# Designs tried in a protein design chat: VH-VL binders against q0atu2. Part 84

Target 1, 119 residues: q0atu2
Amino acid sequence: MLDKKARIRTSREYRNVFEKGKRLSGRFLIIYYVENALDNNRFGFITNKKIGMAVIRNRIKRQLRAIVREYQGQVKNKHDIVLVARAGIGKSSFEGMEKDYIAIMKKAGLFARNANKID
Below, E stands for the ipSAE of ESMFold2; O stands for the ipSAE of OpenDDE; V2 stands for 0.75 times the mean of E and O plus 0.25 times the DockQ between their complexes.

## First folded at step 3 (VH-VL)

Design va47 (framework fv_ivicentamab_arm2; at its last look DockQ between E and O 0.68; V2 from the best seeds 0.00; counts 0 for: pae E 8.8 > 2)
Fold by ESMFold2-Fast, scan of step 3:
Structure va47 (fold): chain C 119 residues (1-119), chain A 119 residues (1-119), chain B 110 residues (1-110)
Amino acid sequence: as target 1 above (119 residues)
Amino acid sequence: EVQLVESGGGLVQPGGSLRLSCAASGFTLSSYAMNWVRQAPGKGLEWVSIIYSGGYTDYASWAKGRFTISRDNSKNTLYLQMNSLRAEDTAVYYCARGLSEPGYSFDLWGQGTLVTVSS
Amino acid sequence: AYDMTQSPSTLSASVGDRVTITCQASQSIDSWLAWYQQKPGKAPKLLIHKASSLESGVPSRFKGSGSGTEFTLTISSLQPDDFATYYCQQYDSYSYPELTFGGGTKVEIK
């Protein structure tokens, strides 16, 4: 579970990300992301019925939250990010979801690259 | 200057399929949340589907599994693929542009295209 | 999606009359409500958004008011061009999708 301040909580906030954000697709995930005016990142999670039964969707949602929490420190500040699970995610392993998340976040430029110089 | 023009409507048998198009001119479709709204003869307005500027899609509960919204950015055109059509789907279908606020009112509408599902 | 109840379904009026149309939401939608005008055979036209913000080019005789669960569209002095069907639409629900239209109000010649 992410801290309350790091969660997108209202339909209005989700709409802002979908309307103004950029989209990038991975194997099991799609992310929508936009810079916010806050001092922190916020995350949203969507699991559609195409993924499977409620038990499967709830498991996927919990696992995605755990992955986001694990890598929270590597995400560039001031972004609202929504993760949308693709239909095939139900057959993925936790490791597979984790690798897809890292890959897509790097492609989006949201993960810290190996810095050549830091000062 | 700015307009939306629907096409692709017509008479179709129950169980049939039809694809509607909505050509945009004077603005870039992918910069907006685009919607399909329908109106059965003599009845009120009913929201069908949305595609956000970022590409996320959503549907009215009765449309899920039968209808698919999409867009072709190279043609600046919005589509609605309708499968397993029923008599109850008979309506004028409008494409509509979502107004840029944290919310969706529709500031631009096409003229509509009539879909008649009848034997 | 929230139920939107619009009343009356039909009203008869004369040019110069003050016309009032009501829209009620089943739950509070703050001020996230739009009003549309639709003439026969034409697409709807946005008149008002955020309950009371008049769209550019819409005559000042149109006024939206209300918040929470009860909203009103008023036409202060009905003109010949105003005989049409009017719809409200909410766009602030807790569940997605957040879009719901009222059933419409037909304003016809008395």
Scores: ipSAE 0.006, ipTM 0.569, lowest interface PAE 12.0, mean pLDDT 84
Fold by ESMFold2, look of step 4:
Structure va47 (fold): chain C 119 residues (1-119), chain A 119 residues (1-119), chain B 110 residues (1-110)
Amino acid sequence: as target 1 above (119 residues)
Amino acid sequence: EVQLVESGGGLVQPGGSLRLSCAASGFTLSSYAMNWVRQAPGKGLEWVSIIYSGGYTDYASWAKGRFTISRDNSKNTLYLQMNSLRAEDTAVYYCARGLSEPGYSFDLWGQGTLVTVSS
Amino acid sequence: AYDMTQSPSTLSASVGDRVTITCQASQSIDSWLAWYQQKPGKAPKLLIHKASSLESGVPSRFKGSGSGTEFTLTISSLQPDDFATYYCQQYDSYSYPELTFGGGTKVEIK
């Protein structure tokens, strides 16, 4: 769903974000983010077993990828960003996850100020 | 070298207004989540407001609509505009720098400025 | 008002005592908890962040532990300089209140 260039894939890449990145919690999500040395953003997604069965975890991951893709053009470049689903995310709607993502990205300063569709 | 200095406190009538200032030196204020925290005489610490690095603001529920956090990046200064003041707003007001990694623990505090709301 | 329950509210101890202060969160905050020391008339001072990471210059007799919902601050051998009020602070939550302090523990001389 996301271009291969825009994905965090290796354990080393994930570890770098967790160890050196900033953290900000939302209602359903936690993001970790750090500047990278690339000219683009990369995204990673964590849905652990505390969220629920595999079917629900796969649904959540799919929905988060769709949300990220919808807004990725409005994200400031040169960041590695990991989205970690909180345990209560399984009770949220797609709209609820989307609003939470927008809010935490604004708080992190990762969206451009003039992104009208982020409202 | 690195410090925060609050000013603008004083005696004010109920229903009045005050603007508190917090001058930062030795670091760039807009690179951090900056906070106001208050402490009524003989009482505990109470979070008031935050302005995130990206400019997004948030408030304790009791402060919404009456208090406004802002900053002037050219003066490296944080502000708290307090309107419709009440006796229960009497407190020492601290500005505090959020330790961005990991999250928003407060590693730097000003000395505080006393606001007294009384006839 | 805060969903952080700190206990005890007051603790009487002697120099040399081992002191334990507890902070409980109403929901899991993983390790996103800080401890502060405050002496009368002074601003709070950060002692520990991320539940157990000691700030530079803080004596090694201070130790933070815990994760999830229960956290402790332990002073292994209380010193005269340690008579103060201690606060925990949650910084995991996004919603109201997203940055919440415990009610404080006053450590005073017995």
Scores: ipSAE 0.015, ipTM 0.653, lowest interface PAE 8.8, mean pLDDT 85
Fold by OpenDDE, look of step 4:
Structure va47 (fold): chain C 119 residues (1-119), chain A 119 residues (1-119), chain B 110 residues (1-110)
Amino acid sequence: as target 1 above (119 residues)
Amino acid sequence: EVQLVESGGGLVQPGGSLRLSCAASGFTLSSYAMNWVRQAPGKGLEWVSIIYSGGYTDYASWAKGRFTISRDNSKNTLYLQMNSLRAEDTAVYYCARGLSEPGYSFDLWGQGTLVTVSS
Amino acid sequence: AYDMTQSPSTLSASVGDRVTITCQASQSIDSWLAWYQQKPGKAPKLLIHKASSLESGVPSRFKGSGSGTEFTLTISSLQPDDFATYYCQQYDSYSYPELTFGGGTKVEIK
């Protein structure tokens, strides 16, 4: 899992991202992102009830954390980033989520242009 | 003062090309998602294209392949290159700034520039 | 692609009237809906974002409500300055479907 220091944990921290950050929507994900004053990135994850039952929501959250962790080193520094799962994500494959994450992060300018899944 | 000013509109023959400009003042254009929205005479609003702060571009399905959005950061100016123009492309073209939160609703508009495609 | 259907297309009302405009999305867009006001010969003006959040300077008589697929813009007491065309706009997704405006509602004097 992500280090605690790499996670958005408090309501205040989430609120800050939503109030001051930018929003961008992908197929399965919406991201909110804003620069922080830290030396590391922090990630937050939101899975609401439209995703499905708690078991499903937790699964999706685990998958998103895995994706974020995999590409953590390729993300532009000093950002708070909140991932919001969209309703259709429950029917997507892990690879589909990963592809969407990469795409949306590129749109936001948070990923390097050459960021791709390493096979 | 925060402002957008479109230019470059005019009369063009079908099949012709035209490049619109949108000069921003009072803010850094590249820090925002910038959009083109058009409105045919007596008709509704129609989204055309977006360039995100990260530089990624996207288009309405009907616009893809004929329209190209770009920006010059040094000039703080947004552009729309329009090719293979058709009569139905006749419209007032607005540049619009995307609101950073909660998404890309458009909080700042230019006054528009008229493009007329006619023989 | 998202479809946004506004109703009615035209609405005749008098000063002081309560006016309601509806916007329906073809699929859920959560609360990612904006409302604009446009007067003849002018650019649109953002009134409301995130379905219910008023922009700075917008009179409190304007109210946005709804979520998912059904949204409404209400003007509690129509003022002379409110006669205009109103548009809803979704900004939920940028992975085709594209950003989409409703067809507009013209509020005119009865």
Scores: ipSAE 0.015, ipTM 0.663, lowest interface PAE 7.5, mean pLDDT 89
ESMFold2 (binder alone), look of step 4: mean pLDDT 89; pTM 0.926

Design va48 (framework fv_ivicentamab_arm2)
Fold by ESMFold2-Fast, scan of step 3:
Structure va48 (fold): chain C 119 residues (1-119), chain A 119 residues (1-119), chain B 110 residues (1-110)
Amino acid sequence: as target 1 above (119 residues)
Amino acid sequence: EVQLVESGGGLVQPGGSLRLSCAASGFTLSSYAMNWVRQAPGKGLEWVSIIYSGGYTDYASWAKGRFTISRDNSKNTLYLQMNSLRAEDTAVYYCARGLSEPGYSFDLWGQGTLVTVSS
Amino acid sequence: AYDMTQSPSTLSASVGDRVTITCQASQSIDSWLAWYQQKPGKAPKLLIHDASSLESGVPSRFKGSGSGTEFTLTISSLQPDDFATYYCQQYDSYSYPELTFGGGTKVEIK
């Protein structure tokens, strides 16, 4: 799972990303992202009731955290990123969400590094 | 009738290699996250590795670099390649199916296969 | 890694007894916890996921509760099939995934 330092935890921090950040939409995901003044990336996750009942929303959150953790080494450092699940995500497979995440992050220019890139 | 059947266990010398197999029947492996979990004789359970439905993998810290999880979708079979084996790797190895995604709790288990690392 | 401490390690009980097993996490894991039952020579069986969600086919006498750092598995009226070893497992690690199990609780015949 994600390090505690890698999670957006307060309402103020979420509002900062929404107000100051850029927005990019994918098929199942919307990301809001802004550069931060920290040494690391932080992620937030939002699922609303239009996705489905609480059990579906909690499943989606778990799946998104797993996807984000798998690819955290590829993400450009020093960003706060909030993932907002679109209503249709409840009908997607894990693989479908993963593909959408990769595509949207590449499109945002946030996939500029991998975990083992050392020269 | 859903089932997992492990094979490939046996006696191996320290420093040796062994490949375990896990044949699935009654369901499609690629639709699930699949795990390896081990249990030393008379001891508790210890997680080894996961392969997510999308094909990405993760490992216990002590397993990285020595063990490789993989699957062959055409054979509906999960594998664990174990290299540089140590006496402390002696255990019954179970393959286990992840409940929903990301597959971190395990709703279906094989019978296990015993790996003994001894000179 | 999140340490999972299970207590007691062994308990003796009779059919019809209420038994309670406790699982303590070294730091908060929200509700990301599963309970398993294992009989000698057999693979584990999932009883409960997400701390309190009972698996289909598992008798209602099994109940999981708790959140954060303290969790319990309760068997309200112990049956002969319930003599087994029980394990908790967390899946909320904040670094790279480190799925950890408790040390197990053996429920044996008094």
Scores: ipSAE 0.008, ipTM 0.564, lowest interface PAE 13.3, mean pLDDT 84

Design va49 (framework fv_ivicentamab_arm2)
Fold by ESMFold2-Fast, scan of step 3:
Structure va49 (fold): chain C 119 residues (1-119), chain A 119 residues (1-119), chain B 110 residues (1-110)
Amino acid sequence: as target 1 above (119 residues)
Amino acid sequence: EVQLVESGGGLVQPGGSLRLSCAASGFTLSSYAMNWVRQAPGKGLEWVSIIYSGGYTDYASWAKGRFTISRDNSKNTLYLQMNSLRAEDTAVYYCARGLSEPGYSFDLWGQGTLVTVSS
Amino acid sequence: AYDMTQSPSTLSASVGDRVTITCQASQSIDSWLAWYQQKPGKAPKLLIHEASSLESGVPSRFKGSGSGTEFTLTISSLQPDDFATYYCQQGDSYSYPELTFGGGTKVEIK
């Protein structure tokens, strides 16, 4: 579970990331990201109806939070990052989502070269 | 008909290691979240570890670093590798299938295998 | 990990009695709670998932209720087959790092 301080919670904060941030697409994920003026990173999660029923969307949202939590120490500090699940994510394994997250974060320059799971 | 059968329990000395197996029949193990749950003699149920369909694993805080959950999809078998065993690890170990992803409750249990840690 | 407090630890009852077992979480767990029945020498059996949903084949005399932090399992008319130990379980490891069982309630013959 991500700390309250590490979560993007308001519509205004989401809009700021979408409007001012950079966009990068992976296989199952799209990220929008922008540097913030805080001491920490904040994450947001979007699972739209194209993915499937609420049960599937909620499962994917929880799995994405778990992935983000596990790799939080690898992320460059002071960023607001929104993860948007693509329609095909419901067909992916958890490992597939995890690999896509690592790849997209490295490509965005938000991860250290040797991003690894936090012990 | 669906079934889980545990094996590998036995007597082991403190500091020793043991690997438990759980053979699944009538269903595909990798399609479910799978768990290990233990019960010390005369005591209650205690959750040990989970592996989700996508491969994400999690552990009770006391089990981290000592126990490792894994599966072999080709053998349709779940494992629990237990290292640095202590007397307080003495228990019947059950494998259990998650009812629905992401594994909120467990609808199928094996009969259990007894692990006794004693000098 | 959420603390799960189950009460009573033991209760004595007669066939035909209404039995109520309570489970309290230290923090809100929404509806992510299951109830199990265990007989001596046997593996646990799932009775109820998501606080109130009866597993197929479970008699209608079993009823789960509650949400948030307080949950109950009620057996409306106790049968001989119901003398057993009952456990509640909190079950969302993605939001919370551990699945947690209550301490159990032994329902025994009066």
Scores: ipSAE 0.000, ipTM 0.520, lowest interface PAE 16.6, mean pLDDT 83

Design va5 (framework fv_ivicentamab_arm2)
Fold by ESMFold2-Fast, scan of step 3:
Structure va5 (fold): chain C 119 residues (1-119), chain A 119 residues (1-119), chain B 110 residues (1-110)
Amino acid sequence: as target 1 above (119 residues)
Amino acid sequence: EVQLVESGGGLVQPGGSLRLSCAASGFTLSSYAMNWVRQAPGKGLEWVSIIYSGGYTDYASWAKGRFTISRDNSKNTLYLQMNSLRAEDTAVYYCARGESEPGYSFDLWGQGTLVTVSS
Amino acid sequence: AYDMTQSPSTLSASVGDRVTITCQASQSIDSWLAWYQQKPGKAPKLLIHEASSLESGVPSRFKGSGSGTEFTLTISSLQPDDFATYYCQQYDSYSYPELTFGGGTKVEIK
């Protein structure tokens, strides 16, 4: 669970990230990201019905929030980041989602250097 | 026109060092993950190293400690510093651009530069 | 790193033939496989990514299929320009890449 101040909540805020942000795709995740003026990071999560039934989508959302929360201290400050789950994520393990998140965040240049690879 | 041009190859003695360059034109190198891939004469392809758009790097296990990938964004140029060279390092070295999704397939290649390690 | 085995190492064919090249991974790589074409003295050219996604500008006679541990590249009607060496490449080591290529398949004139 992420604190309220670390969540993108309004349609206006999501629209800003999609319209002005950069896009980067991973195995199971797509991120859209843009610098903000707040000195804290905010995260949004999108899962669509192509992923699977509501129980699967809800599990994915909980697991993604847990992953983001675990690594929040390693993310460069001042960013709004929206995670969009790809259709294949429903077949992924928790570890698979975690590895994809780390890889895509490193590729985007959003992780501090101490967020090194998992090997 | 998008293009990658390698240079800096040549004859070096075992234990020597060499720096390869890869000049990019028609696109911004720092927006992509960039790779070095080598091919020994008459043999297959072997991945060497990657530098992600965010500046983080990874290496083939055999390349760690001997090879260093870097870039100069002001010159739009990628480098590979090779140290402690061995006869087994004899190969054509290609620079290759990582496709943006998921970034480990190579959609643009240079012509290659030949490195020969011989006494 | 995943071991990638290509077969056959050499294939003789005639123009108009249907050609199939196989690539096997030592363990499941899902769909994280690319196919490349290399002509003598030239750099490789990406044909297919994510096992079956054809690159723009690549002729539709090239088709990739498979998932998990077995993959195929098919050329439905071989053209003179298609005599080349083909390589598969896995990229399933996503968080710490150890990208590996198959040994190559040389498609030569019969």
Scores: ipSAE 0.007, ipTM 0.589, lowest interface PAE 10.9, mean pLDDT 85

Design va50 (framework fv_ivicentamab_arm2)
Fold by ESMFold2-Fast, scan of step 3:
Structure va50 (fold): chain C 119 residues (1-119), chain A 119 residues (1-119), chain B 110 residues (1-110)
Amino acid sequence: as target 1 above (119 residues)
Amino acid sequence: EVQLVESGGGLVQPGGSLRLSCAASGFTLSSYAMNWVRQAPGKGLEWVSIIYSGGYTDYASWAKGRFTISRDNSKNTLYLQMNSLRAEDTAVYYCARGLSEPGYSFDLWGQGTLVTVSS
Amino acid sequence: AYDMTQSPSTLSASVGDRVTITCQASQSIDSWLAWYQQKPGKAPKLLIHEASSLESGVPSRFKGSGSGTEFTLTISSLQPDDFATYYCQQYNSYSYPELTFGGGTKVEIK
């Protein structure tokens, strides 16, 4: 679970990201992102009825939180980022969502390090 | 001076489609949260849709799946694509500018364009 | 979105009267409420934002008050130009992109 300090919680904070942020679309995800004045990153998650029933939307939210948590250390500090699930994400695998997230974050320039390193 | 001018209203049959335009002058539309608000004849105001400066969009629950808000920054114009129109969609449609901080009060309105859905 | 209940739906008044319009939100919206005036055939005009902040050019006889769930628009010494329909609007929704208007109050002659 993400630390509460790392979550976007209020309608005003979400609106700030939507108003001042940049937008990038992936296969299953859209991100809106803006630099913040804090010492940490904050994440928000949106799953609309277009995705499917509540059980599917809740599963997607949990999986997205897990992915974000796993890659937290690679995200450039001081950003507010909102993930919006696109219609069709309910048919994706966990690995498919993870791959899409990594691709979008890299394209946005939000990953401080290359996620694909050869050992 | 700052101004919003709607166009594209008219008579359409139930099940039909219509696209409304809202031309902005005197300010940059993409710097604001832009809204569509409607008013059925003799009735009150009803919020329809928003597009935030960052491009995130959302809709009244009854509008989701039928209406699409968009903008063309190069033309400084806001649009509302309306599909599967019903008699209850008959209304004057207003384009309205929302202020970001402290919230979305509508400080600038167009004159409105009448949409009549009837056979 | 938060339900906005506006009362009365219609009121009859004379020039010089003090009129009061009330707006109630189903849950707290802090001070995120605007008031609009609409005359027949015209677009609405913003009068007050953030519950009590008067817009430039709006006469001082218009006053907004309240916070949380209960808000009031008061017109002291009603003028002929004030016969219109008034709407409140919240912009602090639990469904954050959704904005809600009150049902309106028509202020008519007599």
Scores: ipSAE 0.013, ipTM 0.652, lowest interface PAE 7.5, mean pLDDT 86

Design va51 (framework fv_ivicentamab_arm2)
Fold by ESMFold2-Fast, scan of step 3:
Structure va51 (fold): chain C 119 residues (1-119), chain A 119 residues (1-119), chain B 110 residues (1-110)
Amino acid sequence: as target 1 above (119 residues)
Amino acid sequence: EVQLVESGGGLVQPGGSLRLSCAASGFTLSSYAMNWVRQAPGKGLEWVSIIYSGGYTDYASWAKGRFTISRDNSKNTLYLQMNSLRAEDTAVYYCARGLSEPGYSFDLWGQGTLVTVSS
Amino acid sequence: AYDMTQSPSTLSASVGDRVTITCQASQSIDSWLAWYQQKPGKAPKLLIHEASSLESGVPSRFKGSGSGTEFTLTISSLQPDDFATYYCQQYESYSYPELTFGGGTKVEIK
């Protein structure tokens, strides 16, 4: 589970992210993200009926929350981020969702850059 | 009107370096993923590199270590630094704007700039 | 990396003909495929993205279809403006983009 204060909970907060935020689409995920005025990040999760039955949508939400929680320490502070599952996500593996999440977060500039000193 | 204009192409010797520029007008370059795509004379298209809206970069495997994509947001200009050039790098180089995020299909292209690598 | 095999390499056609170009991926790319048109001396133009989504301003005679490993671009009634080279491009990606183009199909006047 993500900490209560790390979750986007109200319709107004979701609206703010969608209307003022940037969008980045991955293979299975779309993220909407905007800088906030808080000391922490907040995450929202959206799965629609086109993904599949409730049992599949609930599995996807649990797996996405687990992925977000695992990588929370890599996310740049002070952002509201909403993850929207695309229709094809129901056919993805946990690893596939995890790789897509990492890729889109890096592309959005929301993950700390890999500092690597190569010759 | 939205437009991309490449410049900086020319004749270089094998082992040499060259920097290409791509000036964007009619839109904010940093709001899009931007790409370089090349085409050898009489041959097909080959993807070179991407810089995402968040500033992270990816490269074709053959381009890693030799080519560097970058942008200057104040000048609304995209760059490709090419080092250790080889005869097989001879091509017209296009800059291309990514359609939607993450920007892997290309809805706007420049006219291209020719790079010739020859002794 | 995903190999993209495009066929035929060249085809000859007359105005009014139905033309079909095929793209085959070495492994499933779902629907992550775009089609481009390129005329001599010009930059490519995006026709279709996500296998079947027609770009704004592109004539309805262009149709993309397919999913997984086999895709087609069909021009239902070839016009003089359609003599060009056509490229497919896959953009299936998890961690890094593995962006690859097909070899191209040149549509020539008969």
Scores: ipSAE 0.007, ipTM 0.597, lowest interface PAE 11.2, mean pLDDT 85

Design va52 (framework fv_ivicentamab_arm2)
Fold by ESMFold2-Fast, scan of step 3:
Structure va52 (fold): chain C 119 residues (1-119), chain A 119 residues (1-119), chain B 110 residues (1-110)
Amino acid sequence: as target 1 above (119 residues)
Amino acid sequence: EVQLVESGGGLVQPGGSLRLSCAASGFTLSSYAMNWVRQAPGKGLEWVSIIYSGGYTDYASWAKGRFTISRDNSKNTLYLQMNSLRAEDTAVYYCARGLSEPGYSFDLWGQGTLVTVSS
Amino acid sequence: AYDMTQSPSTLSASVGDRVTITCQASQSIDSWLAWYQQKPGKAPKLLIHEASSLESGVPSRFKGSGSGTEFTLTISSLQPDDFATYYCQQYDGYSYPELTFGGGTKVEIK
């Protein structure tokens, strides 16, 4: 559930993550992340024109938000996390983006437990 | 042919519990995001819950803590466990298959199963 | 949460008429809107997704348009099979707490 309190909204908040946070690069995604002083996680999403036209960038943003929502229960509390889409993401599948997200979040140590499927 | 068939509805007293089942045929349920949507008699549609292809779940705010969505991949069956039922939970419950990722629009619906909560 | 306001709630029409149904979102949902048709006693049927993408097997007389906060479903030449209740649904993908349906529009015979 990515309500308003779970989103990074202001330029100042984004700047804080970029300047003070750690950076980790995946195949299609880069994350910037920093611990916050809140009770919850906040996410930001950045897609630049190198990805493609607005319709492609909007699709990518929606798909990334859906991935973040699906795995929100795995993420350690009290972090601001910005996902930056790399130029090549426009050629990836949804599953490709999902796998990349899981891999980088695990490498960053941001998952509270294994990202196991619940059946 | 692809098909969804719900079962498990019936009459239950306030405070009671019911488990609904949705049997899928003609496709692999775990490859899709699966949803429950309900409709009170003579009223509109209301989304209840989703289980994503990756196995994580999300719920309508009013359903959290009372309803649990799950699936059994070996039986190709989706479930909705409903606890602490109230009169306002009276509705036809549909299971619905999500169209593409992440499965937020519904291209295949079951016939529905009626849940009546009354004293 | 996104409020979806659908109008009119009831519409009377004759075979051959052009019918237009409107759906308004309380916040921008880009093009993340679907339209459904529901006949009495039946489950809903998906007609259109992503505001304007017609589903396979749905007649071309059904057209969806709009983006942002205002959307329309148009039936260019109403057929007997089209007397039904229609619902819009937003699915922006990060909406909290839930996916939201409009209140429905009943298209009935004049």
Scores: ipSAE 0.008, ipTM 0.572, lowest interface PAE 12.6, mean pLDDT 84

